# Designs tried in a protein design chat: VHH binders against q9y6x5. Part 410

Target 1, 379 residues: q9y6x5
Amino acid sequence: LPPKLLLVSFDGFRADYLKNYEFPHLQNFIKEGVLVEHVKNVFITKTFPNHYSIVTGLYEESHGIVANSMYDAVTKKHFSDSNDKDPFWWNEAVPIWVTNQLQENRSSAAAMWPGTDVPIHDTISSYFMNYNSSVSFEERLNNITMWLNNSNPPVTFATLYWEEPDASGHKYGPEDKENMSRVLKKIDDLIGDLVQRLKMLGLWENLNVIITSDHGMTQCSQDRLINLDSCIDHSYYTLIDLSPVAAILPKINRTEVYNKLKNCSPHMNVYLKEDIPNRFYYQHNDRIQPIILVADEGWTIVLNESSQKLGDHGYDNSLPSMHPFLAAHGPAFHKGYKHSTINIVDIYPMMCHILGLKPHPNNGTFGHTKCLLVDQWCI
Below, E stands for the ipSAE of ESMFold2; O stands for the ipSAE of OpenDDE; V2 stands for 0.75 times the mean of E and O plus 0.25 times the DockQ between their complexes.

## First folded at step 16 (VHH)

Design wi8 (framework vhh_5j56_2)
Fold by ESMFold2-Fast, scan of step 16:
Structure wi8 (fold): chain B 379 residues (1-379), chain A 127 residues (1-127)
Amino acid sequence: as target 1 above (379 residues)
Amino acid sequence: QVQLVESGGGLVQPGGSLRLSCVASGFTFSGSDFSAIGWFRQAPGKEREGLSDIYSGSESFTSYSDSVKGRFTISRDNAKNTVYLQMNSLKPEDTAVYYCAAGEYIRGSDHWTYDYWGQGTQVTVSS
């Protein structure tokens, strides 16, 4: 039987939550598996970009999902909401489920991972759920486990996505210990349910399971606002994305717009596209706008209004607050091994190795993850 | 379409109590994990202030602003499709029009949106 992999994402699970809160079910999972304490995500540290980087091994400028709100200058298309199903947006890369399905006797299954309800290069996940936030974790888990046990050709790659702790992180902020404790306990209970379900169905011993996330969360405040309207009038530009990375499309001369923005706040950096720091790998794509604004950690860019957010992400990917973790268990993984840091783009070539797939060219380095795997030498 | 109707406002003396009710139609408290009913208020000459909310999912997560924490309690009755705000130890500064609103969170939105609002109910705290 071919190797099987279930990839699980809890959106917005900041790595240091593991050190500040109790996770008995997750700790039992880790005890018999592996833990990567920090995963350095891609810039910008947002949901759609990082979820697509996990399954393609590419930086955002290469896979084309450069933000949760986008404009393509060549085609004049707008990514109209955070769940756009036009294949155009997703076709600049080949995600792992597409490659998995191109091999004989393999199927993929998906419970709401970004991109899995879209045909990409004319291939859609064999089994999938259309995105609907109202569908419970239990229903998503029921469908994934049904497909893992009752498919022909067999499901060898499956994904499961859950919106917490991101939804509560935005509402309460990560420093609200009372509310975050309750939210994170519920997530730990869901991890317990997942493990119990896999054991009950006889899947646990032969299934590789990765639990990870796309980004972290940082505390925001009404005391840390950048009012863009105090810098520049709306008539001068079209706003493509706002906070904490603003994407500015000038209606007048680009240099004039830049000059109005560049000294407006000590708490944001203003870049012409060609001056975006190389370390971000956020420059070589038509969906990256001519001017971007990058707010400092915990600062929110607003349009002459207050913000309702007490937590946010999207900030500089060098910030530990933006980093998720990765935990894994299964026949491919060592037991009781702890690793400090990998890049989020390294997950893709590792998953390809586990599944016996030839990876498409990517920005990940297999050597960074080989110490996690039983069939590899660390040196 | 979601509709919200508030009731229970009125005049009370400082230190008094009121219970506000918000009856929701087109909104269900079963099976939805990322929707909420929130209570907001707006006093004359002030911006609208968020006070408390309650998630529609089975966990019934609740939140409170610092100005009302320990004095106000939010609860829900799923059978009546109603959210309550129990307001104790009322102060003159609690005088405002109180609104309930239905909100939701969607993957990648990075914020909760409250698109459906009631008409409001007046609360006056005065001797």
Scores: ipSAE 0.664, ipTM 0.835, lowest interface PAE 1.0, mean pLDDT 91

Design wi9 (framework vhh_5j56_2)
Fold by ESMFold2-Fast, scan of step 16:
Parts: C-alpha cells; sequence; structure tokens
Structure wi9 (fold): chain B 379 residues (1-379), chain A 127 residues (1-127)
C-alpha cells in the first residue's frame, strides 16, 4: 500500500515556545520521532506565503503568493485573507496535493490549509473543506481521519490547519506568559487528541505525521509605531500592504516617492524593488511592488492611528523570533532524533520523497532533511 | 444577522458593583473557537477604550486593560449565549457608555476585527 502523510500546521508557533512552556503530548510525539528546532522560513514571514512555500518548495518570488495582501496592475485583481479564491494568484506553482493526484492517481484531503479550496492548474484537493474559521479542530480532524480511512483512490496526502497560536499571539503578544501558557496548553491537548484519534482508528503506526508552522511571533507596543502619514501624503501612492512590510505603488515618479520615504524613520528600511537584499529572495515577481518598506522587529507601520495588536510577524526571516519548528513521527522518520535547522523550502522535497513523488523544480535541498529519514544515510 | 444587546447599566456609588450582560443572537458563542466578545467603553469627549474580551472555545481565554485589571471580570454562559462583565470597586472615572462587540479572527488577517456592536448601556458612578 502506498505511503501516507498528514501535514499539520499550527499557525504562528514560534520555535522558542518549546523551550519556555511544557508540552507533554508534543514531547511524547517527539520522543518517538524527530524534532527540527528551527525552520528558517521565507520572506516575508506571513501566513499565505509560507504555507504555500511549505507545499511547493519555492521562494515567494517563484510561487507568486508574495504577501497576505497583493495587487496585480495588469488584471487589477486584489488578493487578501477574505479574497483568496481566484486561481490566478495560485497558478505560478504546483502544490504537492496537485502532484499527488496527477502523478500517482491518488487522492488528497485538506482541512483548511491555504490554497486547498482553490482549483490550481484545474485541480482541487480530492476532499477539502472551504475555509471557515468557525469549524472546530475536532471537526477538521474528524473529516481528515474519515477521508484517510474511506477513500478510493486512497488518500495518501492530507493537510490540517489550525489558526492558533497566531490568533492569540497577535492579541496578547508572545511575552504574555499567563495567556500564552493557556493557549499553548490547549494546542498541546489538541496534539494529544490527534495522536489518540489516529491510534483509535488504527492509523498511527503506518501514517507519517508532520507537525510544523509557517512563522513565529514578536512582541509589539504602542511605543513602537511608525506613522506613515507623517512621511508621505496619500495622494502620492496606493497602499497595497501595510505592516510590518509595506507595499507601495507610486502614483507619481517612483524616485520622488522613494525620496519622501527613505529617511522618514530610523526603525524602517526603504527599498526600491531592485535594491531588496538578495538574501530575501524577494525581487523577481510582478506582484512585488516598486517600493517595499521593512519595519524593524517589534515596530508597527500605521496610518495616523493606534494599533491594537500586541504581537506580529512578517519581519526579517533571519530573526529567530520568526522561526517555527518541525516535529515528525512515522515509519519514514527516525526515533528520538533532534536536528538544529532546515529551510522551510526543504520540507517539500522531503515530503515528495516520503510519498514517492517526483518533485517539480524547487528551491529546497533534499540533503538538508536526509538525517530525519530511516531510508537515508546521514553522513 | 448578528445582534448584540447590552443590559445591566445604571447609577452606582463609588466602591459599588454592577454586572453587565451581553446577549448574542444570529450566532452561537460556543460554536466558534475564533469568535471573541469584547467590552469597550466611551466617555463623553474621549476615545473609545477596549476593556476586556473573551474567546468562544471549550476553554475561555480572557484579557483586560490595565485600567480595569483586578477590578473587572469577564465570563460567559454558553447555555444563555451571554457574556458578562462583573465590575467591582467602581470609580467615578468608570462613568461611560459600555459597549459589547463581537470580533473574529481569520487565517492571515493578522488582527482581530470587531464588526458587530451593541447599542451601549450607560454606567454612571456618582455619589
Amino acid sequence: as target 1 above (379 residues)
Amino acid sequence: QVQLVESGGGLVQPGGSLRLSCVASGFTFSGSDFSAIGWFRQAPGKEREGLSDIYSSGESFTSYSDSVKGRFTISRDNAKNTVYLQMNSLKPEDTAVYYCAAGEYIRGSDHWTYDYWGQGTQVTVSS
């Protein structure tokens, strides 16, 4: 029977949480599996870009989901968290569930992973749930496990997405130990429920499970605001994305807009598109706007108003606060192995190997993950 | 449609207590893990201030502003689809119109959005 893989994301799970809080269920999962302590995500360190990088193995400039808010000047289309269903935005890459369905005549199943409720290259996940934040973790898990057991062709790739601890990270900030400890305990209990459900259904011993996240979280403050309205008048530009990476579309000469912005705040870097640091791999896509503003860690860009968020992400991907972790268990993985760091784009070729799929060209390096796998030599 | 109705306001002397109620209709409070009910207030000539909120989930997550922490307690009754704000040790500066608002979080939004608001209930703290 073909190998099976369940990919689980807890949005905004900062790697450092593992050191500062107790996770008895996750610890038991890791004890008989593998842990990657830090996953270096792609820039910008946002939900839609990084979730799509996990399943394509591509940098944002290559897969085309370059932000949570995007604008295309040719088509005049807008992308956002509440307007994400147009296949146009997703068609610059082939996610793993599409490859799984087309290459091996297998089924895929999805509970809320970004992109799975969109037909991409005319192919939608075989089983999926339309995104709805009101659907409980238990209902998502019930559907995924039902599909894993009762599908023909068999479901070999399944995804499960949960909005915490990102939702609480934004509301309370990652340094609120009282509230974050309660949120993280709840997540650990959900991991316990997941493992128990898989064991009860006879899936646990033969299923590969990856638990990961798209990014971390950093503390923000009303004392660390950059008021963009003090820098430039609204008549000079269209704002495509605001914080902590602002995407600026000039209405006048680009150089004039750049000159108004470039020295406005000591806590913000201003880049012409061609001057964006090469290490970000954030330049070669028409959806990346002509001027990009990057706030320093913990600083929020605002338009003459206060911010209610106490935590945020989207910052420089070299920051450890932006890094998630990866834990995995199953027949493909070693038991009791810890690894320091991989790149988030490395997850895709590893998953393709586990499933026996030929990966599309990608930015990941299979060699970076081979020490996690029982069928590979580590040296 | 989502509706929120506040009650329990009134006149109270300094050091006294009041319990405000917020009854929701058009959605079930316990039916969503990413729905929050928040309490806000606005005094004449001042900006609206967030005071406290509570998530709807099997476990309640609560927050409080520094101005009310230790004096106010938010709680829920899922059977009545109601959120309460217990206000103790009331001060004259607590005088305001108190609003209940329903908020939600969605994947990728990076913030909680409070789109549904009640009409408000007046709280007056005076000797």
Scores: ipSAE 0.713, ipTM 0.869, lowest interface PAE 0.7, mean pLDDT 92

## First folded at step 17 (VHH)

Design hb1 (framework vhh_8dlx_2; at its last look DockQ between E and O 0.83; V2 from the best seeds 0.79)
Fold by OpenDDE, look of step 17:
Structure hb1 (fold): chain B 379 residues (1-379), chain A 119 residues (1-119)
Amino acid sequence: as target 1 above (379 residues)
Amino acid sequence: EVQLVESGGGVVQPGRSLRLSCAASGFTVSSNWMSWVRQAPGKGLEWIGDIYYGGSRFYNPSLKSLVTISRDDSTNTLYLQMNSLRAEDTAIYYCAKGADYESIAFDHWGKGTLVTVSS
């Protein structure tokens, strides 16, 4: 049988949730599979960039989705969560579902994974759902499992996306134990639904399943605000992205804008594009604006508007609070194996290996995931 | 002790709706896989639908348009809403508790409730 892989993302699932809360269904999943405790994601630690990194193996500067909100100065196009359908933004990379679909006797399916409802390199997933946050997990699960079970050519790669616990993390903050316990219990139950459905359909034994996330969540507070309006007049720049990494497009001399911002707060680093630290791999793309502001963990960049978010993400990707986890189960994976850390870009070459696909050039290291796989040597 | 008690059955005219209840005790409905099944006279068991841990529901395709499964966590009760009933829907209706993940089986059944659809 051709190998099959289902990639599942629960948005904003911070890695240490596994240590601080109970997940009976997920723990059973892990017990019969593998766990990577911490996944170092890409900078910035936002939804669209990191999901695209998972499926391309590329840093943001390379795949071109550099934020949830983007602006291209040449074409004057804007990208946002409500305006993400233009292939222009996605075509700087080839996601794995496209690669998979170009193979003989294979097809791809997607339940609302970022970019899957867009024709990329003139290829769109054979089966997909248009993104709609109002669509239930049940409906998403029903569609994805139907496609995995009944499609011709067979679906060999599928994605499933869910917006929690990110939305709740923003609303309640990750340190709200009462509310987050409730939310995370629901997530665990949904994992139970997934596993049960796969078993009922007879897919469980032959399907490789990866459950992961794009980023974590840090606690924010009204006491930790950085107001840009106190440092610079709004008429001097265009804000492309706000917090916790602000993308600044100067309307006046860049140096002047920089000088006004560089001392705005001791809890914010200000970088000219050419001075962005190399470790971020966030420099070599025209979609990165001339100036970026990076708030310290837990600090929020605001204008004269108050933020209602008690949690946020997008911070330095070295922060543990920004890190998701990865769990996996299936014939390709060991049972009962735990691994400490991988990079999020390492997932792509692993998935390619599992599916027997030739990977496109990527930033991942296959060697980092070898110990997870039954057919590889682990030294 | 685990118990399942179905209720709400009876004689109903064609085209009418009926809601069946399954009161559970000895376990939490929301923590288990639950099912509705029926057995018509002289026929075998027919699967109607499931409700899983997170509330995801799956139905027999032949019945999907006519049935809805739900549960009330506060009362630990499972429900089966049936609409546009037909003579062919005459059967004993059972609620069942699924066993753990490791088996696709039921470990407990109710005694059933009879639904008769007749003019």
Scores: ipSAE 0.913, ipTM 0.962, lowest interface PAE 0.4, mean pLDDT 96
Fold by ESMFold2, look of step 17:
Structure hb1 (fold): chain B 379 residues (1-379), chain A 119 residues (1-119)
Amino acid sequence: as target 1 above (379 residues)
Amino acid sequence: EVQLVESGGGVVQPGRSLRLSCAASGFTVSSNWMSWVRQAPGKGLEWIGDIYYGGSRFYNPSLKSLVTISRDDSTNTLYLQMNSLRAEDTAIYYCAKGADYESIAFDHWGKGTLVTVSS
């Protein structure tokens, strides 16, 4: 009978929260399984791109979800977190749930993972919830476990998404120890609820579970603003995305727009598309605009002089503050093993191996995750 | 010493509502998964529902529309709200504490509180 996998994301869970806060339920999960202390995610370090990278194994330039806000100049289509349902945006890659449910006697289930309510290549997750942030963790957990336990053909791949600690990280900032302690305690309790329910249903011993995240969070401040309007008239460009990576579509000569921006702030790098650093793997897609602005850590690009954010993400993916963790438990995984780091794109080929799926071409390296797996010789 | 003390039982008329309390001492209710179970005269134990660490709740499907479990961290108390009571709801009602983290076993039970649904 095919192996089963549940992939769980707690949005915005910075890796070093594990060292700085108490997580009794998550630590029990890790003790019986594996931990990757830092996952190097993809640039830009935003929610939609990184969730799609996990499930495709691709850099953003290759899977086409290059930001939370996008514009296609040929079709005149717009993408946002409230306008994300057009398959056009998602069809440049094949996510793992599509590959999984096309196998004999397999189906896939989803509780709000980005893209699972979209018919990608005319294929939508076999069971899914339409995205709605007001739906409780209890209801998401109930639906996903019901599908794992009762479906024919059986659900062999399932996803579960939760918006915290990202929402609170934006609201309070990661340095607010009092509020973040309360928030992270709640998340640990929800991990406890997940594990408790899986045990109650008899799923725990034979289900592989990955708990991970898409990115971290850095502290912002009203003292660290970059006022774009002080450097360039807004009539000279179309703004596709603002902060911390601005996407600029020039309305006048591109070099002229670049020259107006290049000395705007010492806390911002300005790149022509062809000059974007190769280490970002963020150049070869038409959805990447001709000019991008990359703020330094903790700096916010604004049009007016104020920002309501106390925490943010989307910065350079080399920054430790942008990195999530990965923990896993189940029959495929060792028990009590800790690993220093992997790339977020490495998760996809590992998941394909666990499920017995042939991976599509991707940017991950199976060798980076072999030491997590009981069926692999780690040398 | 771990103790669970149920209260709020008594004689009630059919169709009425009743809230049971479970006062806990020697442990923190919100740090544990907790359960309500009942035993009708001459019958075995019947699971009513659970509340987990993070507040997720799961109920016996036959009772789901009639019951609500809640807890109050400031008083370290678990509650069972029961609505539209029927004669078949006559039972001793127990609260129970789950054993160590993520165990499916109970390690402590209250002595129960009797609910009699009768005219």
Scores: ipSAE 0.630, ipTM 0.871, lowest interface PAE 1.6, mean pLDDT 93
ESMFold2 (binder alone), look of step 17: mean pLDDT 82; pTM 0.829

Design hb10 (framework vhh_8dlx_2; at its last look DockQ between E and O 0.89; V2 from the best seeds 0.79)
Fold by OpenDDE, look of step 17:
Structure hb10 (fold): chain B 379 residues (1-379), chain A 119 residues (1-119)
Amino acid sequence: as target 1 above (379 residues)
Amino acid sequence: EVQLVESGGGVVQPGRSLRLSCAASGFTVTSNWMSWVRQAPGKGLEWIGDIYYGGSRFYNPSLKSLVTISRDDSTNTLYLQMNSLRAEDTAIYYCAKGKDLQSIAFDHWGKGTLVTVSS
């Protein structure tokens, strides 16, 4: 049988949730599969960039989705969650579902994974749902499993996306034990639904399933605000992205804007584009703005508007609070194996291996995931 | 002790609606896979639909447009809403509790409730 892979993302699932809360269904999933406790994601630690890194194996500067909000100075185009359908933004990379569909007798399916409802390199997923946050998990699960079970050519790669616990993390903050316990229980139950459905359809034994996330969540507070209006007049720049990494497009001399911002707060680093630390791999793309502000963990960059978010993400990707996890089950994976850490870009070459696909050039290291796979030597 | 008790059955005219209840005790409905099945006279068991842990529901395609499964955590009760009933819907209706995820089977059944659709 051709190998099949379902990639599932629960947005904003912080890795240490697994240590601090109970997940009976997920733990059973892990018990019969593998766990990577921490996944180091890409900078910035936002939804669109990291989801695209998972399926391309590329840093943000390479695949071109450098934020949830972007601006291209040449074309004057804008990118946002409400304006993400232009292939212009996605075509700097080739996601795995496109690669998969170019193979003989294979097709791809997607339930609302970022970019899957856009024709990339003139190829769109054979089966997909237009993004709609109002669509239930049930409906998404029904469609994805139907496609996995009944499609011709067969669906060999599928994605499933869900917005929690990210939305709740923003609303309640990750340190709200009462509310987050409720939310995370629901997530675990949905994992139960997924597993149950796969078993009911007879898919479980032959399907490789990866459950992961794009980023974590850090606690924010009204006591930890950085007000840019206190440092610089709003007329001197255009804000492309705000918090916790602000993308600044100067309307006056860049140096002057930089000088006004560089000492704005001791809890914020200000970088000229050419001075962005190399470890971020966030420099070599025209979509990265001339000045970047990076708030410290738990600090929020604001204007005169008050933020209602009690949790946020997008911070330094070395912070544990920003890290998601990865669990996997299926014929390709060991049973009962735990691994400490991988890079999020390492997922792509692993998935390519599982599916028998030749990977495009990427930043991942296949060697980092060998111990997860039954057909590989683990030293 | 685990118990399932169906209720709400009876004689109903064609085209009418009926809601069946399944009162559970000894376990939590929301923590288990639950199912509705029926058996018409002289026929085998027919699967109607399922509700899973997180509330995801799946139905027999032949019945989907006519049935809705729901549950109430506060009363620990499973429901089956049936609309536009037909004579062929005459059957004993059962609720069942699924086993854990390791086995695709039921471990408990109700005694059933009779639904008769007749003019």
Scores: ipSAE 0.901, ipTM 0.958, lowest interface PAE 0.4, mean pLDDT 96
Fold by ESMFold2, look of step 17:
Structure hb10 (fold): chain B 379 residues (1-379), chain A 119 residues (1-119)
Amino acid sequence: as target 1 above (379 residues)
Amino acid sequence: EVQLVESGGGVVQPGRSLRLSCAASGFTVTSNWMSWVRQAPGKGLEWIGDIYYGGSRFYNPSLKSLVTISRDDSTNTLYLQMNSLRAEDTAIYYCAKGKDLQSIAFDHWGKGTLVTVSS
C-alpha cells in the first residue's frame, strides 16, 4: 500500500501563537505526533515564495518565485497575487505534487495551495480547485477528503490551504489579543474538523498529516512609516513591490537612485543586488531587482503618510516573528516528540522520503528532520 | 445534565418541507460535533449528517440534496431542514452529541421526534 501524505497550511501562523493562545484540537494533534516549535523560513518572508519553498525545497532565488509581486524585464511579464497563472513564473522548479503524480499508480490532489492550479512543466495537480478565497473551509475539506478516499489511481499526496490567520493578522495585528483570540479559536476548530473527518473516514491511522505555515506576522503602526516620496521622485524608478521589502527598478543611473535612498531612513536597509547579505540566498535570479529596500521589523514603506495594515510580514527571515511552526501526525512520525527548529526547505526532502520519491536537487537537509521519523536513526 | 430535545415533528404531506430543532443543554453545540440520525419503522439507524466544531458539514450521500444541517449558538440549538419529503422519510429523528474531542462515538441522544409523511 503506498504511503499517503496531506500537507496543510494555515497562512501566517506565527510560531509563538502556540504559546500565547489556547489550541485544544491542535495540542491534541501534537500530543499524538510531532512538533517543530520554529521553522526558519526563506527570505523574503512572503506567501507565494514560502509556499513554493516548502514544496520544492529551494531558496527563492533558485525556484524563481521571489516575491508576491514580480517583474521580468526580458519578457515584460508581471506577476501578482491576482495574476499568477502563467507557467513562466513557476517553471524554474518542479514541485512535489508533479513528481508524485508522474509515478505509476499515483495521483495528487490540491485544495488551493499556491501554484496547484497552474500547469507547471505542462503538469497540473491530478485533482485541484481553482483558487478562490470565497470557497469555504468546509468545501475545501470535503473535496480533499473525497479525493483521498475515492480516487483511482489513489491520491497519495494532497495539499490544503487556508488564508487565516494571515488575513486577520494583517487587519488587526498580532498584538490584538481580543480579535486574534477569536480568529485563532476558529482556526483550532477547523483543525478539529479536519482531524474529526479523517477519523470518521478511517483515514487517521494510515494518512500522514503535516500542519504548517509559510510565515508569521509582526505588529505595525502609523508611528513606524518610511515615506519614499520624501527621499526620491517616483519618476526615477519603477516600483515592483513596496513593503516591507521594496523592489526598485531604476529609470536613471542605478548609483544615483541608490544614493537618494541610502539615507532615507535609519529603519531601512538599502541594498544593491550584489550587496544583499549572503545569508538571505536572495541574489541569483533575474526577477530580483537591482535595488531592494528592507524595512526593520514593524516598519512600513509607504508612498503616502498612511497605511491600513496593523500587521505585516516579509521581513528578515532571522526574525522570530516571521517563523511558523510545523506539526505532524501519522505512521511515518513519532508520537509525542518535540523538536526545536528546522529550515523550511528541509520539509521537501522529508516529504519525499515519506512518499518514497527521489527528491530533485534542493537546499534542504534530510538529516535535520530524521528525528521526526520512526524509520530513521535519531542522531 | 447533558440533554438533547428534538421538536418540530408531525404529519406532513409528500413533497413538503419540514424543519426539525434540537435544543441542547449542559454543553455548547459549537464546542462539540453533532449529528442527525433517523430510524424508520422496523429499520435500523440511518445516519443523516454531521456538523463539526468549526461548522464543517458532511451528509449521507443518499440524502445530501434533501437535507441541510445548521446551528445557532445564541439559542444553543441544532437544526435539520428537510425538503421534498417522501413516504420513506417517515421515521423518528434523533440528534446526537459526540463524546469528546478525540472520539467518533456518541455519548448522548435525544428522545427523538416523529415525522410521518402521509396524505
Scores: ipSAE 0.609, ipTM 0.869, lowest interface PAE 1.7, mean pLDDT 93
ESMFold2 (binder alone), look of step 17: mean pLDDT 83; pTM 0.826

